# Designs tried in a protein design chat: VHH binders against FERM domain-containing protein 4A (FRMD4A). Part 3

Target 1, 303 residues: FERM domain-containing protein 4A (FRMD4A), of Homo sapiens (Human) (q9p2q2r20to322)
Amino acid sequence: RRCQVHLLDDRKLELLVQPKLLAKELLDLVASHFNLKEKEYFGIAFTDETGHLNWLQLDRRVLEHDFPKKSGPVVLYFCVRFYIESISYLKDNATIELFFLNAKSCIYKELIDVDSEVVFELASYILQEAKGDFSSNEVVRSDLKKLPALPTQALKEHPSLAYCEDRVIEHYKKLNGQTRGQAIVNYMSIVESLPTYGVHYYAVKDKQGIPWWLGLSYKGIFQYDYHDKVKPRKIFQWRQLENLYFREKKFSVEVHDPRRASVTRRTFGHSGIAVHTWYACPALIKSIWAMAISQHQFYLDRK

## First folded at step 1 (VHH)

Design a07 (framework vhh_ozoralizumab_d1)
Fold by ESMFold2-Fast, scan of step 1:
Order: structure tokens, then C-alpha cells, then sequence
Structure a07 (fold): chain B 303 residues (1-303), chain A 126 residues (1-126)
């Protein structure tokens, strides 16, 4: 079957996927295209029939996933699935470049919430990485029309496009002499510090029907007010969690409650366990479940 | 409706043996890992044994390892626990339990179960 894999560098791979091809083999093929060795941070994503982002399971066949029923090629996205605290932990320059490309895409598509002043500073690092040192205001304005550096919302929050361009120029002038690699490191340092970076968000409801965001990352599971993705209301670190479980429309976590007495032997249903439950449609619950397990396994592999 | 019915408990002297049975209904028995758990008077639940859906893998805590054996007959939808060299400290109500649909153990020293039966009392006393 025809598949189209969107790459982080805006290229597309057109592939005829055979029934027996494993997702890990497809990932290996994409990785070879970038000379990428550190594949463990990346995945291949697709949008399901409900519009939610899903990920290929590496030990399953590509065509055994629930793709939307449409004529035409299956659309797949190569991107970062497992985030880390800093790119300074990465060994391979190809990995660093792909994290940078992924971060730029997430900012531009407004998947990461960023203050507009920070956006302007980030855009200056994009220019430094792509074009080198500032030369003239005219060249910058021309380059900003070609590069996906300024998200639509940032442009709408200010009096004019010229205002936004002028702010980027102010930041860009300060970067004279930085190498391409230094610009990437500085860009990533800012993006990695953003509260929403590296968190996979899912819209859920509690038992009373109140909407919440449930966040999943290598650090654990987080519950956010529906209008505030920045500061979690509840934090469940992996080390505090005993078990995860799901049923058709619900996802639950079991947490050790430090205010309760613990038993000498751990067992099923012992004292000191608190249960938290969230609700969503079955397709979304399955996505949450798969991501939670994958994030915990990634966490264990990096201990 | 999921049902688990334990049987085979009773009074036995220290050093004796008992075999517990659990009759399962309302679900595809072979698709689920099964557990034995126990609760001594005045204490919490304690995990006793675990068996995979196929019966190919079993696990035991050190407190019963070498003395207890878990087994299953998928054709009869029945789970068993063979208990040998019983001690007074083994006195408890024994429950069989099914793995919860979509259960993942974050901490491997604990597990979860979704359904248990009414239990069967085992008393080890002279």
C-alpha cells in the first residue's frame, strides 16, 4: 500500500509498504535517510479517524494499525516522540539537528505555547542557523517570508507584520559571530525551558464531566486545568506510581499516598494507594494508554 | 458478568497440604493472567502467585516459593493452587483474581486485579 512519510526537513518519502513490513523497519529506513544512529527518541505518527495523533508500535506491522479509511496514500509523520532535558545528552549531530527541526515545527504549528517576545528571539536563532550573521533589514524581511519562523497567533497579537519583523531584527543583530551549532544550542536551550516542551497533551474529563488536560512525558503523568497547560494541578512522577489501568472509556493511575500508612509487603489493594481516573472516547483512551506505557519504558531505559 | 468462585479451603495441621480451586466464568479465561492473593486476619492483601494466560510462566514471592504451585486448566476454566508444607502463618482467606483489562505494572513489586471471588478460608492449626 502507498504510504507518504513526512520528514522533519519538509521532504516526503513515497513508499510502497508491503504487508509484512514492521514499523521498526520503516523507522530504520527513515533513520538511514538522515544517517541517524540514535533512533530511540523518534517515532512515526499518524492521525486516526477521530483526528487524534497516534504512533506506530515498533514491533507490529505498519499496515496493522488503524489508519483513517480514505482513498490515496497513508500519511505518516516522522518526529520526536521521546523528549529529554537537554540536547547536550545527545551523541549524534544528526539527532541534534532533528530535535532542532522538530522543535521549530512544534513552535510554528503552535503545538508549544510561547510568549510572542520569546517567539521573536527564537526566530532570530532560526535566521542565524539558516543564513549566518545579520546583513541588512531588507534581507531579513525577505528571509522571514520564506522560513516558517513566525506562528500566525504571534503575528495577530501585534500592530503590524513590520513590528514583528523589527523585533526579530533587534534580536538577530545581537547574534553576530555565532556558529550554526551555537545557534541551534541556544534555540534549544530556550525551547527546552518552556513548560509545555516534551509533554504530550490529551483532552480528558473527570468523573463530574469537568474538562482537563492530561500530560504524558518521561517525567510522569500531569493533570492541568483546561485553560492552563503551563502549571500542573497534580503531578504523578513515575516513581510514585504503582499501576496504570484502562477500560473502554477510562484511564486510571494508582499512586502511593505519602499521608497514608504503608504495608510492609506490597500487594494488590493495600493501604496507602490513591486512585485517579479520567474519561475520554475509546480511541483517545487507547492513545493515552499506549503513550503512558511507552513513556514509562523510555524512563526506565534511561535510568 | 465476571464470576470467580474459590473452593478447597479448610482446617489442616502444620506440615499438611491443601489444593484450592477457582472456577471462572463470564470471560475468555485463557486471555487473562490469573493470581492467587490472600488476607490474614487483621492484615492487608498479600500476593501469593501468578500464572500467564497460556500457563507457560509462573511467579511466586519468596514466602511461598518451593511450597506452593499455581496451575490452570484452560479447557475447564479453572485455576488451582497446590499448597504444601503449610505453616500457621499461611492462615488466611485466599482469593483468586483476574488481571484488569489494560493493566500495566509501573512498580513490579505490586500488581493489580479487577475481580475476586468471595474467597476460601485456610486455617493452619494444631
Amino acid sequence: as target 1 above (303 residues)
Amino acid sequence: EVQLVESGGGLVQPGGSLRLSCAASGFTFSDYAMYWVRQAPGKGLEWVSEISGSGGSTKYPDSVKGRFTISRDNAKNTLYLQMNSLRPEDTAVYYCARDYEGTYEVNPETGYFDYRGQGTLVTVSS
Scores: ipSAE 0.293, ipTM 0.717, lowest interface PAE 2.1, mean pLDDT 85

Design a08 (framework vhh_ozoralizumab_d1)
Fold by ESMFold2-Fast, scan of step 1:
Structure a08 (fold): chain B 303 residues (1-303), chain A 126 residues (1-126)
Amino acid sequence: as target 1 above (303 residues)
Amino acid sequence: EVQLVESGGGLVQPGGSLRLSCAASGFTFSSYAMYWVRQAPGKGLEWVSEISGSGDSTKYPDSVKGRFTISRDNAKNTLYLQMNSLRPEDTAVYYCARETSYEATYTIGSETFDYRGQGTLVTVSS
């Protein structure tokens, strides 16, 4: 079957995927195009029939996943799945380059929540990385038409495109003399400090039907008010969790309580045990379940 | 609330027998698979036996196979473990556990089994 893998550098790989091809083999093929050794941070994603982002399971066949029933090629995305606190922990320049390209994509697609003033500063580092030092206002305006640097929401919040371009120019003029590598490091230091960076968000409801966001990352599981993805209302670090539970329309976490002196350590669902449960459609719960396990395994591998 | 109460433990000499009971309440007993698990002093939890909700299917690890028999009385909401040819290494606190209502569980800690009762102590010595 025809598959189109969107790469982080705007290229697309057109592939005829055979029925027995494993997702890990497809990841290896994509990684070879970047001479990428540190593959553990990356995955291959697709959008399901309900519009939710899903990830290929590396030990399964590519074509065993629930792709939309749309005509044409299966659309896949090579991107970062497992985030870390800083690119300073990465060993290879190829990995650093791909984290930078991934961050640019996430900002442009509005997957990371960021203030427009910060967007303009980030856009200046994109220009410094791609074009070097500032030369003229006309060149910047031309380059910004070609580079995916300014997301739609940032443009809509200000009086004109020219205003946004002028703000980028002000920041860009201050970067004179920075190398490509310095621009990448400075860009990533800002993006890595954003509260929503590295968190996978899922829309869920509690038992009362109140909407919440569930955030999943290498640090644990987070519960956010539906209108505030920035400050978590509840934090469940991996070391605080005993078990995760999955049922068709619900996902539950069991929190460690070392203060109970009972001879019975496990009393799940009994009075006094701390269990937190969230509800969503079956497809979304399966996505949450797979991501939670994968994030915990990544946490253990880095511990 | 779900309640499981184990009983029948005690001191027995090697080669002896004991019958453990677990009284269940707060749920439809016949709809759930049931387990016996044990914890020896200074060791982790060990799975001992499993029985389906209907009672038609049972499973045992090699360490107790042929010596232990799990059974249930759905009319009395009671789970049993018949232990024969007991050995000093069978000394442990024994717990009965209900299957979860979840389709899958993922254990983050070192525990592989859920249990709800207080347990009953079995000591095998002279």
Scores: ipSAE 0.307, ipTM 0.726, lowest interface PAE 2.2, mean pLDDT 84

Design a09 (framework vhh_sonelokimab_d1)
Fold by ESMFold2-Fast, scan of step 1:
Structure a09 (fold): chain B 303 residues (1-303), chain A 125 residues (1-125)
Amino acid sequence: as target 1 above (303 residues)
Amino acid sequence: DVQLVESGGGLVQPGGSLRLSCAASGRTFSSYAVGWFRQAPGKEREFIGAISGSGGSTYYAVSEKGRFTISRDNSKNTLYLQMNSLRPEDTAVYYCAADREVTYEVGLSDEYDYWGQGTLVTVSS
């Protein structure tokens, strides 16, 4: 079957995938195009029939996944799946480069919320990385048309494009003499500090039908108000979790209740463990389950 | 209410491969999360890998990543562990275990509800 793998550098790989090809073999093929050795941070994603992002299971065949029943090639995306505190923990320049490309894409596509002022500073590092030192205002304005550096939200919050460009130019002038690598490190240090960085968000409901965001990362499971992805209402660090459960339409976490654990209250049937449950369609619950287990395994691998 | 029976163990040369099977009887197999564990002489029982009831989620211990593959065939009520590139340190009794619901143990918690009797794997030349 025809498959199209979208790469982080905007290239597309057109492949005829055979029924026996394993997802890990496809990941190896993609990784070879970047001389990428540290593959453990990356995955291959696809959008399911409901519009939710899903990930290929590396030990399964590519074509054994539930792709949308549409004519044309299967569309796949190579991107970062497992995030870390800092790129300073990465060993290879190829890995660092791909984290940078992934971060740029996430900012540009508005998958990570960021203030316009911070966007302008980030855009200056993109220019320093791609073009080197500032030369002229005119060259910058031309380059910003070619580089996906300014997301639509940032542009619409200000009275003119020229204003936005001028802010970028002021930041860019201050970077004179920075190497490409220094620009990447400085860009990533800002992006890594953003609260939504590295969190996979899923729209869920509680038992009352109230909508929430459930966030999954290498740090744990987070519950957010539906209108605030930044400040979690509940934090379930991996070390606090006892068990994860799923059924067709529900996902549950079993967590040590600090209040119950610290209080030596003797109440019949009291275990000191609390259960938190969220509801979604079966496809989304399956996706949440797969991501939760994968994130916990990644956490253990790095502990 | 579910019984598990492991098979496929035996003597294998270093670098060799083995496929272990675990046959389940009792309740509907697809309603259980199942896993593989091993215990070497004088050592504690260690986790190898687990698979959800549907087979849609798999996870492995770090040390076994890439060498072992867990799979299941719900039509045959059977769990499999494919072991490749075996080393002398893999010598152990291998156990399959089942939980009454799809459960993933994150911390120190309750054990799996049902266990098999084990099958011995010896890696030696």
Scores: ipSAE 0.012, ipTM 0.485, lowest interface PAE 8.1, mean pLDDT 83

Design a10 (framework vhh_sonelokimab_d1)
Fold by ESMFold2-Fast, scan of step 1:
Structure a10 (fold): chain B 303 residues (1-303), chain A 125 residues (1-125)
Amino acid sequence: as target 1 above (303 residues)
Amino acid sequence: DVQLVESGGGLVQPGGSLRLSCAASGFTFSDYAVGWFRQAPGKEREFIGAISGSGGSTYYAVSEKGRFTISRDNSKNTLYLQMNSLRPEDTAVYYCTADEITYSIPSAEYEYDYWGQGTLVTVSS
């Protein structure tokens, strides 16, 4: 079957995938195009029939995943799946470059929420990385039309494109003499500090039908108010989790919280045991479960 | 459909023993944590004990430790409760229960989704 893998550097890899090809083998093939050794941070994603992002299971065949029933090639995306607190933990320049490309894409596609003034500073580092030192205002304005540096929301918040360009130019002039590597490190230090960086969000409901965001990351499981993805209402660190379980329409976590003793008619908690449950459609619950197990395993492998 | 069917209840004299069984069907038994609750006449339901999917971890209510033993046989899709030194206050309907725990971290207390119909245990002379 024809598959199209979108790479982080805007290239597309066209493949005829054989029925027995494992997802791990496809990841190896993609990684070879970047001379990437540190593959453990990356995955291959696809959008399912319901529009939710899913990830290939590395020990399964590529074609045994629930792709949308559409004609044409299967569309796949190579991107970062497992985030870390800092790129300073990474050993290879190829890995650092891919984290940078992934971060740029996430900012541009508005998957990470960021203030427009910070966007202008980030755009200046993109220019320094891609083009080197500032030369002229005209060159910057030309380059910004070719580079995906300014997301639509940032442009809408200001009176003109010229205003946004001038703000980027002001930041860019301050970077004179920085190397590509320094620009990448400075860009990533800002992006890594953003509250939504590295969090996979899922729309869920509690037992009373109240909507929430459930966030999954290298640090644990987070519950957010449906209108605020930035500040978590509840934080469940991996080391606090006693059990994870799921059913067709529910996902549950059992945590040790010494502030709360949980004794119910059906469950006996000694001091600090609490059970938290969220509800969603079966397809989304399966995605949440797969991501939770993968993030927890990633946590254990790094411990 | 997940189905749990309890058996082994009956009349027993004080100081006697009973072994309860719960036959499970409709799911991969080894992927589920399973346990026992009881409900005495005029009382609310109370937890007795639970066992992890692999059988490697067991959890007991403090009051039941030493007299009751929970075990499972995954090859037979069956959960057991061995009850020794029975007392009149052990008279209750005993329910088996299950919840899917596909990634288990030991020692937890559980809230369960699936329940059997119950089996009556009467301890009386």
Scores: ipSAE 0.000, ipTM 0.206, lowest interface PAE 14.1, mean pLDDT 83

Design a11 (framework vhh_7qbe_3)
Fold by ESMFold2-Fast, scan of step 1:
Structure a11 (fold): chain B 303 residues (1-303), chain A 122 residues (1-122)
Amino acid sequence: as target 1 above (303 residues)
Amino acid sequence: QLQLVESGGGLVQAGGSLRLSCTASGRTFSMGWFRQGPGKEREFVASISGSGGSTYYADSVKGRFTISRDNAKNTLYLQMNSLKSEDTAVYYCAADTEVTYTLASSSEYDYWGKGTRVTVSS
């Protein structure tokens, strides 16, 4: 089966995937293109028939996943799945470069929402990394047409493209003398500080039908107002959780109750206080379940 | 509706081994073993995820006990090695009928077996 793997450096790998190929072998093949040793942070994602993001299970065959029933190649995405507090914990330059490419992609595709002024500063680091020191206003305006540095939303918030370009130029001029590596580190320092960085968001509803975002990361599970992905309304750190529960259309978490006595039977259902439940379609609930377990295991592996 | 039946208990000398089995009357997800010694409260021993991919153990049994399952047979196992007198207890099988991922070593389950007695002589 024809598969197209979108790489973080904007290249595409065209592959004829055999039925026996394991997802871990595909990840190894992709990683080899980057001389990547620290593969544990990365995964291969695809969009299912309902439009929800899913991830290949490394111990399963690539073609045993539920891909959309459309003609043409299976579209796959190589990207960061497991985020960390700082790239300073990464050992290899190849890993740091890929985190940088992933972050640029997430900002450009508006998967990480940021203030337009921060976007302009980030764009200046993209230019410094790609082109070196500022040379002229005309070169910058030309380069910004070729580089995916300015997301559509940032452009819409200002009446002219020239204004956005001028703001980027002001930031860019201040970076004179920075190396490519310094530009990457400075870019990542800003992106890592963003509240939405490293959080996988899923649209869910509570028992009353109210829409929420459910956020999953190595830090735990977070519930956000549907119009505010920045400040969580509820925080469930992994250490506070006893159990996760999965049913066809619901995902539940059981919070540790320090006053709960040792029991031989479940106290779940005696009162709703210790349990929080969210609802979504079956495909999305399965994605939430898989991501929650994977994030918790990643959290344990790092301790 | 769901029934769990434990087997494999008995009298064994310290340092010996026993394998406990628990057969479920239907499909289960997360499963675990608990035990209750004479004059003690029920305590967690080990748990296993529905797929068998994740296992958790009480510190007192780590390195000595191994939990496993055979989903085709709806059967849970506990291999107990290097048994000690403090392992003397009634061992209970527990199961959930929903997919459960246990983060804590102690957990609560929907269904319980009647138990199988293990006596370790000194």
Scores: ipSAE 0.156, ipTM 0.600, lowest interface PAE 3.8, mean pLDDT 85

Design a12 (framework vhh_7qbe_3)
Fold by ESMFold2-Fast, scan of step 1:
Structure a12 (fold): chain B 303 residues (1-303), chain A 122 residues (1-122)
Amino acid sequence: as target 1 above (303 residues)
Amino acid sequence: QLQLVESGGGLVQAGGSLRLSCTASGFTYAMGWFRQGPGKEREFVASISWSGGSTYYADSVKGRFTISRDNAKNTLYLQMNSLKSEDTAVYYCAAGYEATYEIYRPDEYDYWGKGTRVTVSS
């Protein structure tokens, strides 16, 4: 079967995938194009029929996943799945550069909530990495039209494009003399500090049908108000996890020593345990479960 | 797909001890032990949460049996002390992604081992 794997550097791999090919083998093939040794941070994603991002399960065959029923090639995306506190823990330049490319994509596609003034500073590091030192205002304005540095929402929050360009220029002028590597490190230090960095969001409902965002990350499970993805209302750290389970339309976590009363199961009583349950369609619950187990395994592997 | 393999069964005199082990081929959350004696239905013995912090026992085994797990080895244990003739059964290891509601029900578990035989002589 024809598959297109979109790479983080905007290149595409055109492949004929055999029925027996495991997702792990496909990841190995993609990683070889970058001489990437630290593969454990990356995955291969696809969009399902509902528009939600799903991930290939490495021990399963590529073609045994629920791809959209469209004619033409299966579209896959190579990107970061498992985030960490700092790129300073990464050993290879190839890994660092891929984290940088991934972060730029996430900011530009508005997958990470970020203040427009921070966007302008981040754009200056993109220019320093791609073009080197500031030369002239006209060159910057030209380069900003070619580089995916300024997301649409940041542009809408200000009265003119010229204002946005001028803010980027102010930041860029301060970076004179920084190397490509220094610009990448400085960019990543800002992005890594953002509250939404490394969180995978899923739209869910509680028992009463109230909508919430459920966030899954290397730090744990987070529950957010539907209108605020930045400040979690509830935090469940992996170290507090007692049990994790799902059914067709629900996902539940049991956590140790919660300060909040919550009883949603029929089991023999134990003090200091609370159960939290969220609801969604079966396909989304399956995606939540797969991400939760993978994030938890990643957490354990790093201890 | 997920495989559970039990070991440690055998013949023991009343008052003796046995330790059963169950190794899973992959990651599991809720796990438990069930048993089936001659001419009886499969019954709950014990279950354990992923963290190992929550354990549950059938009244007939409380104080005599201890369930534990080693998540690094994907292995579940059942330490059986003060064995009685009534404990004679085939012991089954069970795992399930949904197994936190009514943990004592076999139908809450998705994966089962082949079973290991425990015979307690008088």
Scores: ipSAE 0.142, ipTM 0.634, lowest interface PAE 5.5, mean pLDDT 87

Design a13 (framework vhh_lunsekimig_d3)
Fold by ESMFold2-Fast, scan of step 1:
Structure a13 (fold): chain B 303 residues (1-303), chain A 127 residues (1-127)
Amino acid sequence: as target 1 above (303 residues)
Amino acid sequence: EVQLVESGGGVVQPGGSLRLSCAASGFTFSSNALYWYRQAAGIERELIASITSGGSTNYVDSVKGRFTISRDNSENTMYLQMNSLRAEDTGLYYCARGTSEYEITYGSETYTYFDYWGQGTLVTVSS
């Protein structure tokens, strides 16, 4: 079957995927194009029939995943799946560069919520990395039209494009003399500090039908108000979790609750464990479960 | 390579019985939890029965007392004995492999990630 893998450097790989090809073998093929050794942070994603992001399971055949029933090639995306606290823990320059490319894409596609002033500072590091030192206002304005540095929302929040460009120029002028590597490190230090960085969001409902965002990351499971992805209302760190459960339409977590019961006061239906449950369509619950298990395993592997 | 192949489906009258088989290859059968899943017209896909590597079983309420899941580690085969079949049991029945290392259990309820599925076997209950 014809498959198209979108790479983080804006290239596309067009492949005729045979029925027996494992997702792990496809990941190895993509990684070879970047001389990438630290493959454990990356995955290959696709959008399912309901429009939700899913990930290939490495030990399964590529073509045994639930792709949309569309004519044409299967569209796949090579990107970061497992985030870490800092790129300073990464050993290989190729890994660092791919995290940078992934972060730029996430900011530009508005997958990470960022204040516009922070966006302008980030755009200056993109220019320093791609073009070196500031030369002139005219060159910057030209370069910003070619580089995916300014997301649409940031542009709409200000009186003009010229205002946004001028703010980027102010930041850019301060970076004179920074190397490409220093610009990447400075960009990533800002992005890594953002509350939404590294969180995979899923739209869910509680038992009363109230909408929430459920966030999954290397840190744990987070519940967010549907209108605020930044400050979680509930935090379930991996070390606190006793159990994860799912059925077709629900996903549940069990957490130790020291307020509920002691070892000396066990009663029927009260075990000192709090259960939290969220509801969604079966396809989304399956995606949530796969991500939760993968993030938990990633946490355990690094512990 | 990992392979799961279902068999034993067919057409039966209400109140009849069928035994489904799931033949497994390409992995250490005795080390994995295995599951039966079904999809019927107008009904979402549902997990109906599970059996752990240790032999513990679980069933969805609609089949409890009527269906029995079992495994034969010497033959690398899992079974689903279906008794007192009803029209509502009509559907495609799939076997699935769970990764036991990702099973997190406390108390009687357990759910797991499925990495391999069979092609399914059709069960039709009609008069």
Scores: ipSAE 0.000, ipTM 0.109, lowest interface PAE 20.2, mean pLDDT 81

Design a14 (framework vhh_etentamig_d1)
Fold by ESMFold2-Fast, scan of step 1:
Structure a14 (fold): chain B 303 residues (1-303), chain A 129 residues (1-129)
Amino acid sequence: as target 1 above (303 residues)
Amino acid sequence: EVQLLESGGGLVQPGGSLRLSCAASGFTFSSYGMSWVRQAPGKGPEWVSGISGSGGSTYYADSVKGRFTISRDNSKNTLYLQMNSLRAEDTAVYYCAKDLSEEVTYVSGDTTYEYFDYRGQGTLVTVSS
C-alpha cells in the first residue's frame, strides 16, 4: 500500500508499506532520517474517516489501522505525541529541533490557542532562527510569504497584512545578535507557557448531553468548558486516578476523593471514590482510551 | 442482553463451606473481569472478590482474604466463589457482577472492580447455628 509520511521539515517520505510492517518499525525508519535517538516523544498520526486525529499503535501493523477510504496514498504525519515541561529536559539537538518544528506547525495550523500579539513575537523568532538578524523591511515581507509563520486567524483579526508584518518587524529588530539556538529556546519558552500546549483535546458529552472538551497530557486528564479550552473546570492528575474504564460509547475515570482520606480502595459502595464519565462515538472513545493509556505510561516512565 | 444467574447459596453453620456459581450469557465472557458483591441485611453492598478476564489476576477484600477463592471457567461461561471458614457476618445475598469496561487500567495500585454492571438476581447465604 502506498503511504506518504509527512515529516516536520516539510519533506515527505513516499513508501510502499508491506502488510507485515509494524508501526514501531515505521517510526524507526522515520527517526533514522533525523538521526533521532529520543524517539519516545514522537508518534505517527493519521486522520480517520470521521476527521479525528488517531495515532499508530506501535505494536500493531501499520496497515491494520482504520484509514479513510480514499483513492491515492495513505497520509501519515510524524509529530510530537508526548510533550514535556521544557525542551531543557531533552538531551539531543535533533530532538530539540523537531520539538521546535512541531511547535511551529501547531501554531500555524491553529491547533494551539494564542493571542495574535504573541503570534507576531513568535514569528520574529522564526525569522531569527531561519534568516539571522533583521536586514530590511522588504526582506521580512518576502520571507513571511514563504515561511508558515502567520496563521490565518491572526491575519483576520487586524486591519491589514502590512499591519501584521510591521508588528513582526518591530519584534524582529529587538532580536539582533541572537543565535539560532537562542531563538529556538526563546520561541519554545513562550509556546511551552501557553495553557493549551501539549494537551490533546477531544469533544465529549456528559450524561446529560452537555458538551465538554476532554484534555489528555503528561500531567493528567482535564475537563474544559466547551467554550474555554484554556482554563480547566476539573483537573485529574495521574497520581489521583484510581482506575480508567472505557466501553463502546463512554470513557470513565475513578478518582480518590481527597475529602475522604484513608478510604479503603477495595470496599464496594464506599463513597470515598468518585466516578466521572464522558460520552462520544465508539471511534472517538477508542482514540481517547489509547491516548489516555499512552499518556499515563509516559507519565510512569518519567516518574 | 447481559444475563447473570447465581446459584449455590443456602443455610450453613459457622465454620462451614459453600461454593457459589454464576452462569453468564449475552457477552464475550473471557473479555471481561468479573466480581462477587454481597449485601447483608440492612447494609449497603460490599465488594468481595474480583478476577481478570483471563483468570490470571485475582483480588480479595480484607474481610474474606485467605477464606474465599474466586475462579472462572471461560469454556463454560461460569464464575465461581469457593467460601471456606464461613462466619455469621458473611450472611448476605451474593451477586455476580460484570465489569463496566472491556479494558481496565489500574492507575493506582491494586484497585479492584468496584464499578460494574450487575444483572443477576443474587443467591442468599445464611450462616447461623
Scores: ipSAE 0.000, ipTM 0.146, lowest interface PAE 15.6, mean pLDDT 82

